# VH-VL binders against q9vjs7, part 26

Target 1, 121 residues: q9vjs7
Amino acid sequence: LRYSQGTGDENCETLKSEIHLIKEEFDELGRMQRTCNADVIVNKCEGLCNSQVQPSVITPTGFLKECYCCRESFLKEKVITLTHCYDPDGTRLTSPEMGSMDIRLREPTECKCFKCGDFTR
Short names: E, the ipSAE of ESMFold2; O, the ipSAE of OpenDDE; V2, 0.75 times the mean of E and O plus 0.25 times the DockQ between their complexes.

## First folded at step 13 (VH-VL; framework fv_tezepelumab)

Design z3 (at its last look DockQ between E and O 0.02; V2 from the best seeds 0.00; counts 0 for: pae E 14.6 > 2, placed apart)
Fold by ESMFold2, look of step 13:
Structure z3 (fold): chain C 121 residues (1-121), chain A 126 residues (1-126), chain B 108 residues (1-108)
Amino acid sequence: as target 1 above (121 residues)
Amino acid sequence: QMQLVESGGGVVQPGRSLRLSCAASGFTFSKYGMHWVRQAPGKGLEWVAVISYDGSNKHYADSVKGRFTITRDNSKNTLNLQMNSLRAEDTAVYYCARELERHYGSWYVEVDFDYWGQGTMVTVSS
Amino acid sequence: SYVLTQPPSVSVAPGQTARITCGGNNIGDKYVHWYQQKPGQAPVLVVYYDSDRPSWIPERFSGSNSGNTATLTISRGEAGDEADYYCQVWDSSSDHYVFGGGTKLTVL
């Protein structure tokens, strides 16, 4: 029997995307101290991956099937500053201590096709 | 206003199972990742497991992988830990802890573990 | 697996500065968080992102992180500072959360 990998027209790649981030910060009593937000540009994985099948008498369907999914192959941390901070009453916070918030994202820097279900994160 | 309350601890024999629960109140539980962290008597803190805000991603310490299952029920504001095949080295106080983060699809922002429950004791002895 | 190393104990005289170290390979490339645990209590956050403090934590608590060592510094040590202190990082390679072994601070 002949076996083949998929069609060969995979287009899995890393793309820039703009998202609106909102982060809430609470005090030790669990009360909201502030809400900070910003629009930021981050990476995402997008695209198609070819799946493969091959004949088999071992499986119930008569085929062995491997699905491939476009996923991150490498994540990198980056620090983002949220620049619009407000108290619970909606008042803009502008002090050096409360007027911005640094946050850490984990974002993809490489994207590749992987077997579905073989994802570690 | 915020509370995390663990329950379900007890004394069990090796090889048995226990199910721990953590009841959350005073915050929007479904927006936060949650952890289990344990501390053996007289010992330090050991991270056990994490579950994402929607339950879609889970990770475990190597010492418990394959034996423990972290789950959550966002409709009941409950975090759970199913502990199977318990061993003497699993004897510890088990804390639930909140990540101070918000998830945005596959991205997430993490600040820290900012809130911890009081813990529940699990003793595994023959 | 990533490992954090802390001294088992540190002693400081009242009013003096205590320094608690957290060693790790290239820990300066990670963000370090610090927790205080008093007897019979759950841990509480005292320093995060290496050097930031929650607003209710006194300025006497400070942190630094560079190279292979992060340090929690408690100036003007008080009896109320007696506790176990843990450092913690997230390790991106394993996607695991790692704690140091803890340091018992004694204020004599």
Scores: ipSAE 0.000, ipTM 0.529, lowest interface PAE 14.6, mean pLDDT 81
Fold by OpenDDE, look of step 13:
Structure z3 (fold): chain C 121 residues (1-121), chain A 126 residues (1-126), chain B 108 residues (1-108)
Amino acid sequence: as target 1 above (121 residues)
Amino acid sequence: QMQLVESGGGVVQPGRSLRLSCAASGFTFSKYGMHWVRQAPGKGLEWVAVISYDGSNKHYADSVKGRFTITRDNSKNTLNLQMNSLRAEDTAVYYCARELERHYGSWYVEVDFDYWGQGTMVTVSS
Amino acid sequence: SYVLTQPPSVSVAPGQTARITCGGNNIGDKYVHWYQQKPGQAPVLVVYYDSDRPSWIPERFSGSNSGNTATLTISRGEAGDEADYYCQVWDSSSDHYVFGGGTKLTVL
């Protein structure tokens, strides 16, 4: 039996996604100073990639199962401002210094099909 | 602990036969595919043969097809390699190795050799 | 037949990073496994699935695979890392398990 391997690229795309971010800030003594949150739009990878199952005389199960997964090929850093901040008592903070928090996260800019289980690319 | 112990190696003349054995312990032998891999003196690793967990599937390297036979006895936790029509180029340390299936989701299964024996030396010379 | 090509030897100073390559046609489409063999000993699996690592293998060992080259990376090289290293794949065309020629790593 012959088994052909190829790229699994099909309908893997970079899409927009709305997520809720929460970040806690602690002082030097380890006490919670404030909690900030926001709803933000970020990129995600989503789509279909080719997978196949073929007979094999080598594997114990008698089959070779190959799968490709949609994941990021390139990332970028994004600065996000969390605009809803609260003190430990639940009071909203409105000062310019305490009323917002900037955080950095990485999001996909390009997506493609990779071999499933390869999480270090 | 898991253990694989090869035996049956020795010195034989070309054209003769030899039977190698691998005794497995420390794991459920009947659940795993098993392999023979050999290494000529000062050379690299060469895959020889594979047998499925239940013995229903066997496969051989082209270099040994028709001459070598891989078998197993799950009741005795033993893997065997019958080597016929031996040649000088068959001289090597012969390792038995356990094949481990690794699952990533429901779609992908890959295998690697996660445990090896210490090997038994086979010398074919006139 | 499918062929894996490794350099015969690689040298690295203690504490430095060693990189061992394994070349093969479209090897990036395959999963590569790596084995370590010290003198007089049996091979030991150190990396599987291109980059995964058994729990008993130090995190200094890592792997990558893309295009026509797979790479085993050993960070913070130690004297104990001196060994022969073999890459391995399954070739679907021939239904064979294929090993590279091996690379001797020396830590000097």
Scores: ipSAE 0.016, ipTM 0.638, lowest interface PAE 9.1, mean pLDDT 88
ESMFold2 (binder alone), look of step 13: mean pLDDT 92; pTM 0.943

Design z4 (at its last look DockQ between E and O 0.02; V2 from the best seeds 0.00; counts 0 for: pae O 11.0 > 2, placed apart)
Fold by OpenDDE, look of step 13:
Structure z4 (fold): chain C 121 residues (1-121), chain A 129 residues (1-129), chain B 108 residues (1-108)
Amino acid sequence: as target 1 above (121 residues)
Amino acid sequence: QMQLVESGGGVVQPGRSLRLSCAASGFTFSKYGMHWVRQAPGKGLEWVAVISYDGSNKHYADSVKGRFTITRDNSKNTLNLQMNSLRAEDTAVYYCARETYYHYTFGSWYIEVDAFDYWGQGTMVTVSS
Amino acid sequence: SYVLTQPPSVSVAPGQTARITCGGNNIGDKYVHWYQQKPGQAPVLVVYYDSDRPSWIPERFSGSNSGNTATLTISRGEAGDEADYYCQVWDSSSDHYVFGGGTKLTVL
């Protein structure tokens, strides 16, 4: 019996997704200074990957089972500006310094099918 | 504690036969596949043979096919390797190793990953004229 | 036959991170295991399924696998880590278990 692994990359894609981000900022004393939020567009990975079950003469179950998952293969850093900021009392902040907040996050630039359970990327 | 103890090693002339044994304890022997792996002096590891948990399936490295036979007796918790037509290149420490399976589940899917999680201390086989 | 290629030796200073590579064609599509063997001792499984560890293996041992290279990473290297390390895969084409040639790790 022979087993061949498939990549299954044909149905894993990088897509745009709108998400709501919230970030709290605290002062040196640990008190909340402000909370900022925004709706932003980021990339995500989505799709189906080809998993396999094949006969095996060495496994106790009689089968070799492999699963693939759609995940990121490359990431990039993105700077996002949160444009809605509020003080602890819920008052909107409008000053140039406090009215917005820049945050950094990583988003996928490419996606493909990986072996499921691989968390090293 | 889990333990594997190899025996039967020694010095033999080329063309002769030798039978190795591995005694298992500390686990349910009949539930696990077992392997032989050898290591020539100063060299790396080389897989030799595998036998399924119930002995129904066997597989060998090309280098030993037709000459070596792997067997097991689950009632005695014993793994064996019959080595016939021995050659100088068969000189090595022979290890028995337990095959374990790690299961990873992802929704309705899962994978089975096999590795050698327990090894004996080995028995030395020397083939020389 | 499927071949795994390891460097014959790697050296690292105490406290530094050691990286041992294992090369193989599309090895990233395979499950890679790593074994540690100290002089005069039997091999010990230290990493399985590319990056997972037995519960008795320190977190200093980690692994990765992608493309044509698998890597065993040993952080905060110590004298006790000196050993030969072997990568291992199962080759579906030949139905063989394949070991790399082994890498001797020295902690200077």
Scores: ipSAE 0.000, ipTM 0.628, lowest interface PAE 11.0, mean pLDDT 87
Fold by ESMFold2, look of step 13:
Formats: C-alpha cells, structure tokens, sequence
Structure z4 (fold): chain C 121 residues (1-121), chain A 129 residues (1-129), chain B 108 residues (1-108)
C-alpha cells in the first residue's frame, strides 16, 4: 500500500451523454393531460479519481481508506424542450400549446474528485 | 386521475416495527422516483427517504438511517416504508410524494431530483407507551 | 446538513402583497421549491425551480431567489391563501432534501 498518485492519473471530467426524458402533465383533478418526451444530449461526470489507503491504529483493520469519486462541483440549469407529446390514448399532439413542453433540469458543468460520501450514486 | 394513498399507520409502542404502504394510480409509477416525508403534530415537514424509479438507489435522512427501509414494487404500483426500532420522535403523519423528474442514462448522469409535485393524504403513526 | 430559515409567521391585509422569505447560505445557487399546506391537508406544490408554477396555480404566486434569500410573493392576497408555506431545496453534498421550518400566512 502506498501514499501517492494524488494528481497525475486523475481524469475526472464533464462528458456528453444521451438520455431519454419523459414528463407527464396532469390537470387540477390529477387526470393525465399528456405525456411528453425527447432524446437529449446532456453532461455527465465521468472519470477516475485516485483513492488512498494508509495505515491507522484507530480502525479494526489497521487501515484508513480515503475514497474519491468523480462528481459535479457545479450544476447549471438547462431548459429542454420535449417535442413528442401524446394524449392519454397515445395520439400525437401537434398544436402549439400541447405539442411541446419546456422543462428545466440541472446538469454538471464542472466535475471534480471529491471524497466519497456515505451514499453511492 | 392520479392518486397516492398511504396506509398502514397506527399506534405502536416504542421499539416495535410498522410497515407503511403507498398505492399509486393514474401515472406510470415505474418511471418516477418516490419519497417519504413526515410531519410531527404541530411541526414542519421533514424529508425521510427517497427511492429511484427502479429501486436501485436509496437515500435516508440521518434521523432514520439504519432503522427505516424504503422499497417499491413496480408490478403492484406500491411504495413501502419498513420502520424498525420506532421511537417517540417518529410520531408523525407520513406522506408519500412523487419527484418532479425521473432519469436513466448510461454511466453516472442524473437529473436533479428537486421538487415533490404530487403528495398523498398521509397516514398517522403514533409511537406511545 | 444544509439549513433553511423561514419567519414563523407573516400577516397581510386583503388585496395586498405577501412576501415569505427563505434564508440559506448561497441559496441563490440552488433551486427553491415552495409548498402550500392548509389545515388538515397534504402540502401542494405552488412554485418550483425558484419561479415556475404548475399550470393551475394563479400567476399571483411568484418566486425569486438570489444571494442568501429566496422569496415567495403572493400578490392580491386572499383569505383562501391562508396556509403554512414551506421552502425546500436539494442539497447535493449530502443528497438530502431540506425543508424550511414553515411560515404561517394570515390574511387579516
């Protein structure tokens, strides 16, 4: 076990990926009005982060592990237009008011290595 | 009409267990992340747990971690909360809530899970001697 | 974890504008969502992503968020607006969802 390699082999970066987004819209009575979807390109965090294992007299195993994960350090809003809208019967909606839907989501614009949390992703 | 209906609440002694259910209808349940949110009598809202659309990812508030387990059965359109080692401070109305967006991609991409756009009516859990 | 602070109560005269604040460190970098809860009822989403509304929520409900303060604004306040209002964010560092303590709005 060695204490090194903290910087030279890390390649955590923001990369493009393609996802399929779906959003359902309901009225005041909770009845479905339409379902809209689109395939979009968004950012993701991907890459390698160096981790460390070092001796410790405190833990039962005699080692203390420092894990680093490639995660977002900054998110930015992206407005996405869902262009494929359908009524509850599966019929495509094409009117200006019902044929598309704008949604907001956050995507990473900056990714860095952070110490891993108690929760996995 | 979309509905979220909680059940399984009741009065139970400290240290015992209780299982809550939430029945979903009127939307594609298997496409949405789901949450439990609770509210102690006369108090504010407290987030409890989340489960991803396919059940592969779960997160818990620190106050319940290790005692509560969130699960879902997409074939029955149900969300569940197993509550073990109950304490007086767990006394609350428990709501199930739907997240605003859902997502699946290759790799580590995710959509921000920010808001709860639909809520059930709640079920009361009382932990008392 | 991340903490949101709301005033316990706000009063407004009928027809006047109510403002409910939600304080948090750098809350302007987060999306803030607002819920209305009337007595004996479940919360309902009234504003999300700082300033967007579900289509059935009147345009009199609006929101803003900058710096350390997010604000829910209810123009032309009505008796039907009396409720508890909660702000909420997602905290990426903990993967937790955080609510403010709630604000009771009274319309005199």
Amino acid sequence: as target 1 above (121 residues)
Amino acid sequence: QMQLVESGGGVVQPGRSLRLSCAASGFTFSKYGMHWVRQAPGKGLEWVAVISYDGSNKHYADSVKGRFTITRDNSKNTLNLQMNSLRAEDTAVYYCARETYYHYTFGSWYIEVDAFDYWGQGTMVTVSS
Amino acid sequence: SYVLTQPPSVSVAPGQTARITCGGNNIGDKYVHWYQQKPGQAPVLVVYYDSDRPSWIPERFSGSNSGNTATLTISRGEAGDEADYYCQVWDSSSDHYVFGGGTKLTVL
Scores: ipSAE 0.005, ipTM 0.624, lowest interface PAE 10.5, mean pLDDT 80
ESMFold2 (binder alone), look of step 13: mean pLDDT 91; pTM 0.932

Design z5 (at its last fold request DockQ between E and O 0.09; V2 from the best seeds 0.00; counts 0 for: pae E 4.9 > 2, placed apart)
Fold by ESMFold2, fold request of step 14:
Structure z5 (fold): chain C 121 residues (1-121), chain A 129 residues (1-129), chain B 108 residues (1-108)
Amino acid sequence: as target 1 above (121 residues)
Amino acid sequence: QMQLVESGGGVVQPGRSLRLSCAASGFTFSKYGMHWVRQAPGKGLEWVAVISYDGSNKHYADSVKGRFTITRDNSKNTLNLQMNSLRAEDTAVYYCARETYYHWTFGSWEYTEDAFDYWGQGTMVTVSS
Amino acid sequence: SYVLTQPPSVSVAPGQTARITCGGNNIGDKYVHWYQQKPGQAPVLVVYYDSDRPSWIPERFSGSNSGNTATLTISRGEAGDEADYYCQVWDSSSDHYVFGGGTKLTVL
């Protein structure tokens, strides 16, 4: 058992995750034309960030708690092809134009701790 | 059935205010960035403003910055445009439009470079002297 | 401010190929989107990300983008293709979405 590298209490990082993507496509009149799907592996931010308490004269308690969240600090784009397309009746579509759909997906390549936005009063 | 329906257009005098609404249905409104695009009578399309899917980021064309405010209410599936200090040059049909990108993850970042795949039918704003 | 330039009009005979250009400095480094607008109607997306097409748009609509010119190509032109066509980009330096001035396509 080695000592921790000094980061044992904060571990915001990118981890692989499987997600199920579903994309509906509508025509210009808003009628559904097809639904395409796939399971894909993407990066997500996961982990814990330290919260802090500091003195404050503007809060009723005399202290301010600031929350930090593990969030994306850098994203990359990739294009994936959804190859399981179905018409509105659930029939598999196999033509080259309707049997697949390319979508653009942005995923994190780096995650860091940021303030969560709202502060405790 | 997917719909975008604009409302709140009308005739107003210069210097006055008007509020436009866009009601969305048939899709997960809170996952898409939204735009206002306008078209003066007999003229081309002009981008006006964008708001990110969660409302955290807003950007405006220089011609409207400081006068117009884009907002959204994801609990009511509505997009709004508050138009203050209206000028004759603001006379146009105003469209709400949806970006193509569905935000699969949470965060305050924006997806840029996108197209607008669904548009409302527009509402007319006339600013007459 | 980034400027997109389109010819004001293009005319083709029925069955012929129409080419509508969208000029911009280094436009080949941007994604170009194209919209069709018929009189009294809202715009309709016909090509996006330079060359992708919504499934309801016929394959005879296609797009290309390189250098300083993006092109919308409509093969086998039909009367139903008569409309105004707009190109659109996002410009990172100005952080604006920009439309071209529009091109009126007539099919005679």
Scores: ipSAE 0.225, ipTM 0.749, lowest interface PAE 4.9, mean pLDDT 86
Fold by OpenDDE, fold request of step 14:
Structure z5 (fold): chain C 121 residues (1-121), chain A 129 residues (1-129), chain B 108 residues (1-108)
Amino acid sequence: as target 1 above (121 residues)
Amino acid sequence: QMQLVESGGGVVQPGRSLRLSCAASGFTFSKYGMHWVRQAPGKGLEWVAVISYDGSNKHYADSVKGRFTITRDNSKNTLNLQMNSLRAEDTAVYYCARETYYHWTFGSWEYTEDAFDYWGQGTMVTVSS
Amino acid sequence: SYVLTQPPSVSVAPGQTARITCGGNNIGDKYVHWYQQKPGQAPVLVVYYDSDRPSWIPERFSGSNSGNTATLTISRGEAGDEADYYCQVWDSSSDHYVFGGGTKLTVL
């Protein structure tokens, strides 16, 4: 079966979004060393893509389904510093070494409509 | 110190049921997603099921979906796996594993694609006639 | 379903660098985690989120992930590194966690 090449990209956008990140650090014995968190702004994909369902006599289900989803076309890595760190007792850590934690996060740089479930980019 | 201790393994006939349990200690159990992972003798690791920190969300591997049920009791720091309609191919060491506490929240949405940072020693399940 | 492919075995001489690959479609867009499993033991997380390492894991262990291949690198290989190594990802389309087939590392 062949599907139409509808994009529907006009309604799929790269937007800024605030997220809350949390990470706990443990030692080899499973004892918590600290927990760090931060609110940060990252990119997200959001929007509507055109999907179609048509009756069909050639498919087992009786329908042709073309579903598209707003997804990332490209990702970039971003280093984020968690600036709120606490010890197991809930006391905020303020030392340069323990008071912050760097983590890596990937965020979208571009968004467009892709066939749902399709990972080809 | 953190511990995960599996129990409930044994030998059962095909079609029978078995209930595994994992006792957690040394950490705030209710904060973490928990998993079952199994390993057939001489084979690789196979993910079985996950349950969210509060038990509100569950997912299963296709191979066990409809037969296995993952549950947890946060008041008792216990993770469970009810295994029904057992098959020979379910024979494996079953590990409970904790998901890392490294996740993102997006408003009302929360998702994790985390690793398994701590594992129990496993309990052996043998399904044979 | 998402599939991860590992070589069944890798061999290195002591002191040499071992590289274990994990292949997957656009795996570079996923976070890859690595586990070490020695005979008769439970798996141990050695690398997570592509390149992060637990503090108790030696610096000899490192990870990278790009394109269709993730790689676990073990520098200055020693006998104690002999084990099975598994890569793992989370598949958002199915909400499944996926392991590779595992790689047996021999240091000889």
Scores: ipSAE 0.152, ipTM 0.755, lowest interface PAE 2.0, mean pLDDT 88
ESMFold2, look of step 13: ipSAE 0.012; ipTM 0.646
ESMFold2 (binder alone), look of step 13: mean pLDDT 92; pTM 0.942
OpenDDE, look of step 13: ipSAE 0.039; ipTM 0.725
ESMFold2, fold request of step 14: ipSAE 0.005, 0.005; ipTM 0.621, 0.614
ESMFold2 (binder alone), fold request of step 14: mean pLDDT 91, 91, 92; pTM 0.941, 0.929, 0.943
OpenDDE, fold request of step 14: ipSAE 0.015, 0.032; ipTM 0.633, 0.653

Design z6 (at its last look DockQ between E and O 0.23; V2 from the best seeds 0.00; counts 0 for: pae E 9.2 > 2)
Fold by ESMFold2, look of step 13:
Structure z6 (fold): chain C 121 residues (1-121), chain A 129 residues (1-129), chain B 108 residues (1-108)
Amino acid sequence: as target 1 above (121 residues)
Amino acid sequence: QMQLVESGGGVVQPGRSLRLSCAASGFTFSKYGMHWVRQAPGKGLEWVAVISYDGSNKHYADSVKGRFTITRDNSKNTLNLQMNSLRAEDTAVYYCARETYYHWTFGSYEYTEDAFDYWGQGTMVTVSS
Amino acid sequence: SYVLTQPPSVSVAPGQTARITCGGNNIGDKYVHWYQQKPGQAPVLVVYYDSDRPSWIPERFSGSNSGNTATLTISRGEAGDEADYYCQVWDSSSDHYVFGGGTKLTVL
């Protein structure tokens, strides 16, 4: 019989990471028009969460184990310009209308431990 | 070129089951959230279900909850919709559609306000006796 | 669940501006996406995130969103713009994706 809290040595945090973003753009006929990319720094959630064990009359063991996962609690929008655009043959596109692409992404600004399968916060 | 091809539609009686498939090619399927959207004859678009890029999260319209199951197999680049206990009101063209944002290889960022930037041609499901 | 309301039809003379509305409670707090569907075809994204366009969509398609109304604006309407238009949002309270009922645009 044991009991623990979903705290203690948790290390769920927001960390900066460099990622390679790729975005394919298609025309109205489904033909690839271009692919654009950039290396960017974004936030991500990373770390461990302690499982919680508490007394329970429902389970065969008399305990209920609650799994906790490190997840984003708040996201903010970031606009990123992808500056390396290529046609389907791999030729660099440099025209003003095709040489870059803005995308919107949402990155975490806060990470917390949540009950696994519970992401309403 | 990018393709989304739905299959598995047909005519079935009420209470029967049907499984739809959507074969994807020409893009990195495993990095995109996927949706089913349906359209009854002469009617508007109705969202049916979504599955996250890795299959870990699923949501359903109330009209199909408990009867339909969305799944994906990233090794085969396929999206599926298992439809059980079919009703006449499920009669529609069913489209698969992909979310706009590419999910990064380092993690998941749920972009729940995403648009649907590419759609298949649809497959017709008719439920009648 | 969350409801989006569109007029069933809108008519515009050739060369004139059409405005298609999408009504929803506090829709200005949501991103609105717009799709064009021509007869016998799958929908095509024409505006997303309220006001962004795919690169192949002409600049005469534009969007706005504030308060309880989002609007798709098609300036210099052409016969090729005749289609059904749907607005769409994600509703955070239900985790559902919601379409408007659709608006048939006629260019007389």
Scores: ipSAE 0.011, ipTM 0.639, lowest interface PAE 9.2, mean pLDDT 82
Fold by OpenDDE, look of step 13:
Structure z6 (fold): chain C 121 residues (1-121), chain A 129 residues (1-129), chain B 108 residues (1-108)
Amino acid sequence: as target 1 above (121 residues)
Amino acid sequence: QMQLVESGGGVVQPGRSLRLSCAASGFTFSKYGMHWVRQAPGKGLEWVAVISYDGSNKHYADSVKGRFTITRDNSKNTLNLQMNSLRAEDTAVYYCARETYYHWTFGSYEYTEDAFDYWGQGTMVTVSS
Amino acid sequence: SYVLTQPPSVSVAPGQTARITCGGNNIGDKYVHWYQQKPGQAPVLVVYYDSDRPSWIPERFSGSNSGNTATLTISRGEAGDEADYYCQVWDSSSDHYVFGGGTKLTVL
C-alpha cells in the first residue's frame, strides 16, 4: 500500500450563513425582562477534508490514521445588535435602552483542514 | 422569579447508585441547556455533565463518563443525574445550573452559549464506606 | 486536557482594585466566564464572554481576556467582595467545560 502525505485540504471553505440569534435577559431575581432577536449573517466553516486509514508495518497499531476536519484557522469577534426586543408579554420594546441589545459572537475568518482533534491553535 | 432546586443527595457506600433531581421553575425550561457541576468539600468547582435544551446532546466529564447519565423531562421541568458505581471521589455538593440563553441556528442545528447564569443551592452527596 | 490556572489567593485593601488572573493556553481565543462564590452559597455569574456583565452585577466588576491571560478586575473593593472567584471556559477539543482552581479574594 502506498502512503500519500498531504495537507488534507480538499473542499474546506469559509462561507456566509444567515442565523437567527435570540437572547433572553433576566433580572437578579430571575424574572424575564426582555427577549431580543435578530437575523444575522456570520461566517462558518464547511467542506470536506481528505481522511485515510491504511495498514502499516511501521506503526505499533498496524495502521496509519490520518483524519482531517474542516474547521476555523482564524477567528474574529463581532458585536451584534439584536434589534427586535420584546417584553415578557410579547410587546415590542422601542425605547433606546430596551429596544436593542448588543451581544458578542466569535466567527471564523479562515477555514482549512486540520487533523481531527487538533488543539494546537 | 426563577428557581432551581436540587434533591436526592445523601450518604451511600462505594459502588452504589444515587439519582439526583433538579426542579426548575420561573422560566421556559425547554429553551435552556442544563448542567451539573459539583464541588468537593473545600475544593473548587468541577463540571460534571451537560444536556442540551431538547435532550438531544449530552456530554460528560471524563471522570464520570460511563457511570453518570444526565437526563431531562421538559414536560416536568426536571433535570436528573443518575450516578452509578459511585466512588469516594464523587463526594461533593452537586449543583444544577442553567446555561445562558444565547441561541442561534445553522439550518436544522441549534447552538447555545457556555456560561452558567443561574445555579441551584446544591445537594450533598457523600460516598463513604 | 485544557487547564486554567488561577492564583490561590489575592488580597486587596478596601477601596483598592483587585485583579484576579486566569491563565490558559491561548485563552484569548476563548470566551472566559467568571463566578463569585461566597461561603456556604452557590456560585454567581459576575462576568461572561470575557467582559460582559449581568445587569445586576455592579460596574465595579469587569473582565478582559487576551493572549494567555484573562483578568477579572474588581474596582473599589468592598468587604462584600470577599469570596472565591472561578474562571471558566468551554474547550472545543474535548467538549468539556473547564473551571480554574479558584482564587480566594480577601479584602483587608
Scores: ipSAE 0.053, ipTM 0.724, lowest interface PAE 2.3, mean pLDDT 87
ESMFold2 (binder alone), look of step 13: mean pLDDT 93; pTM 0.955

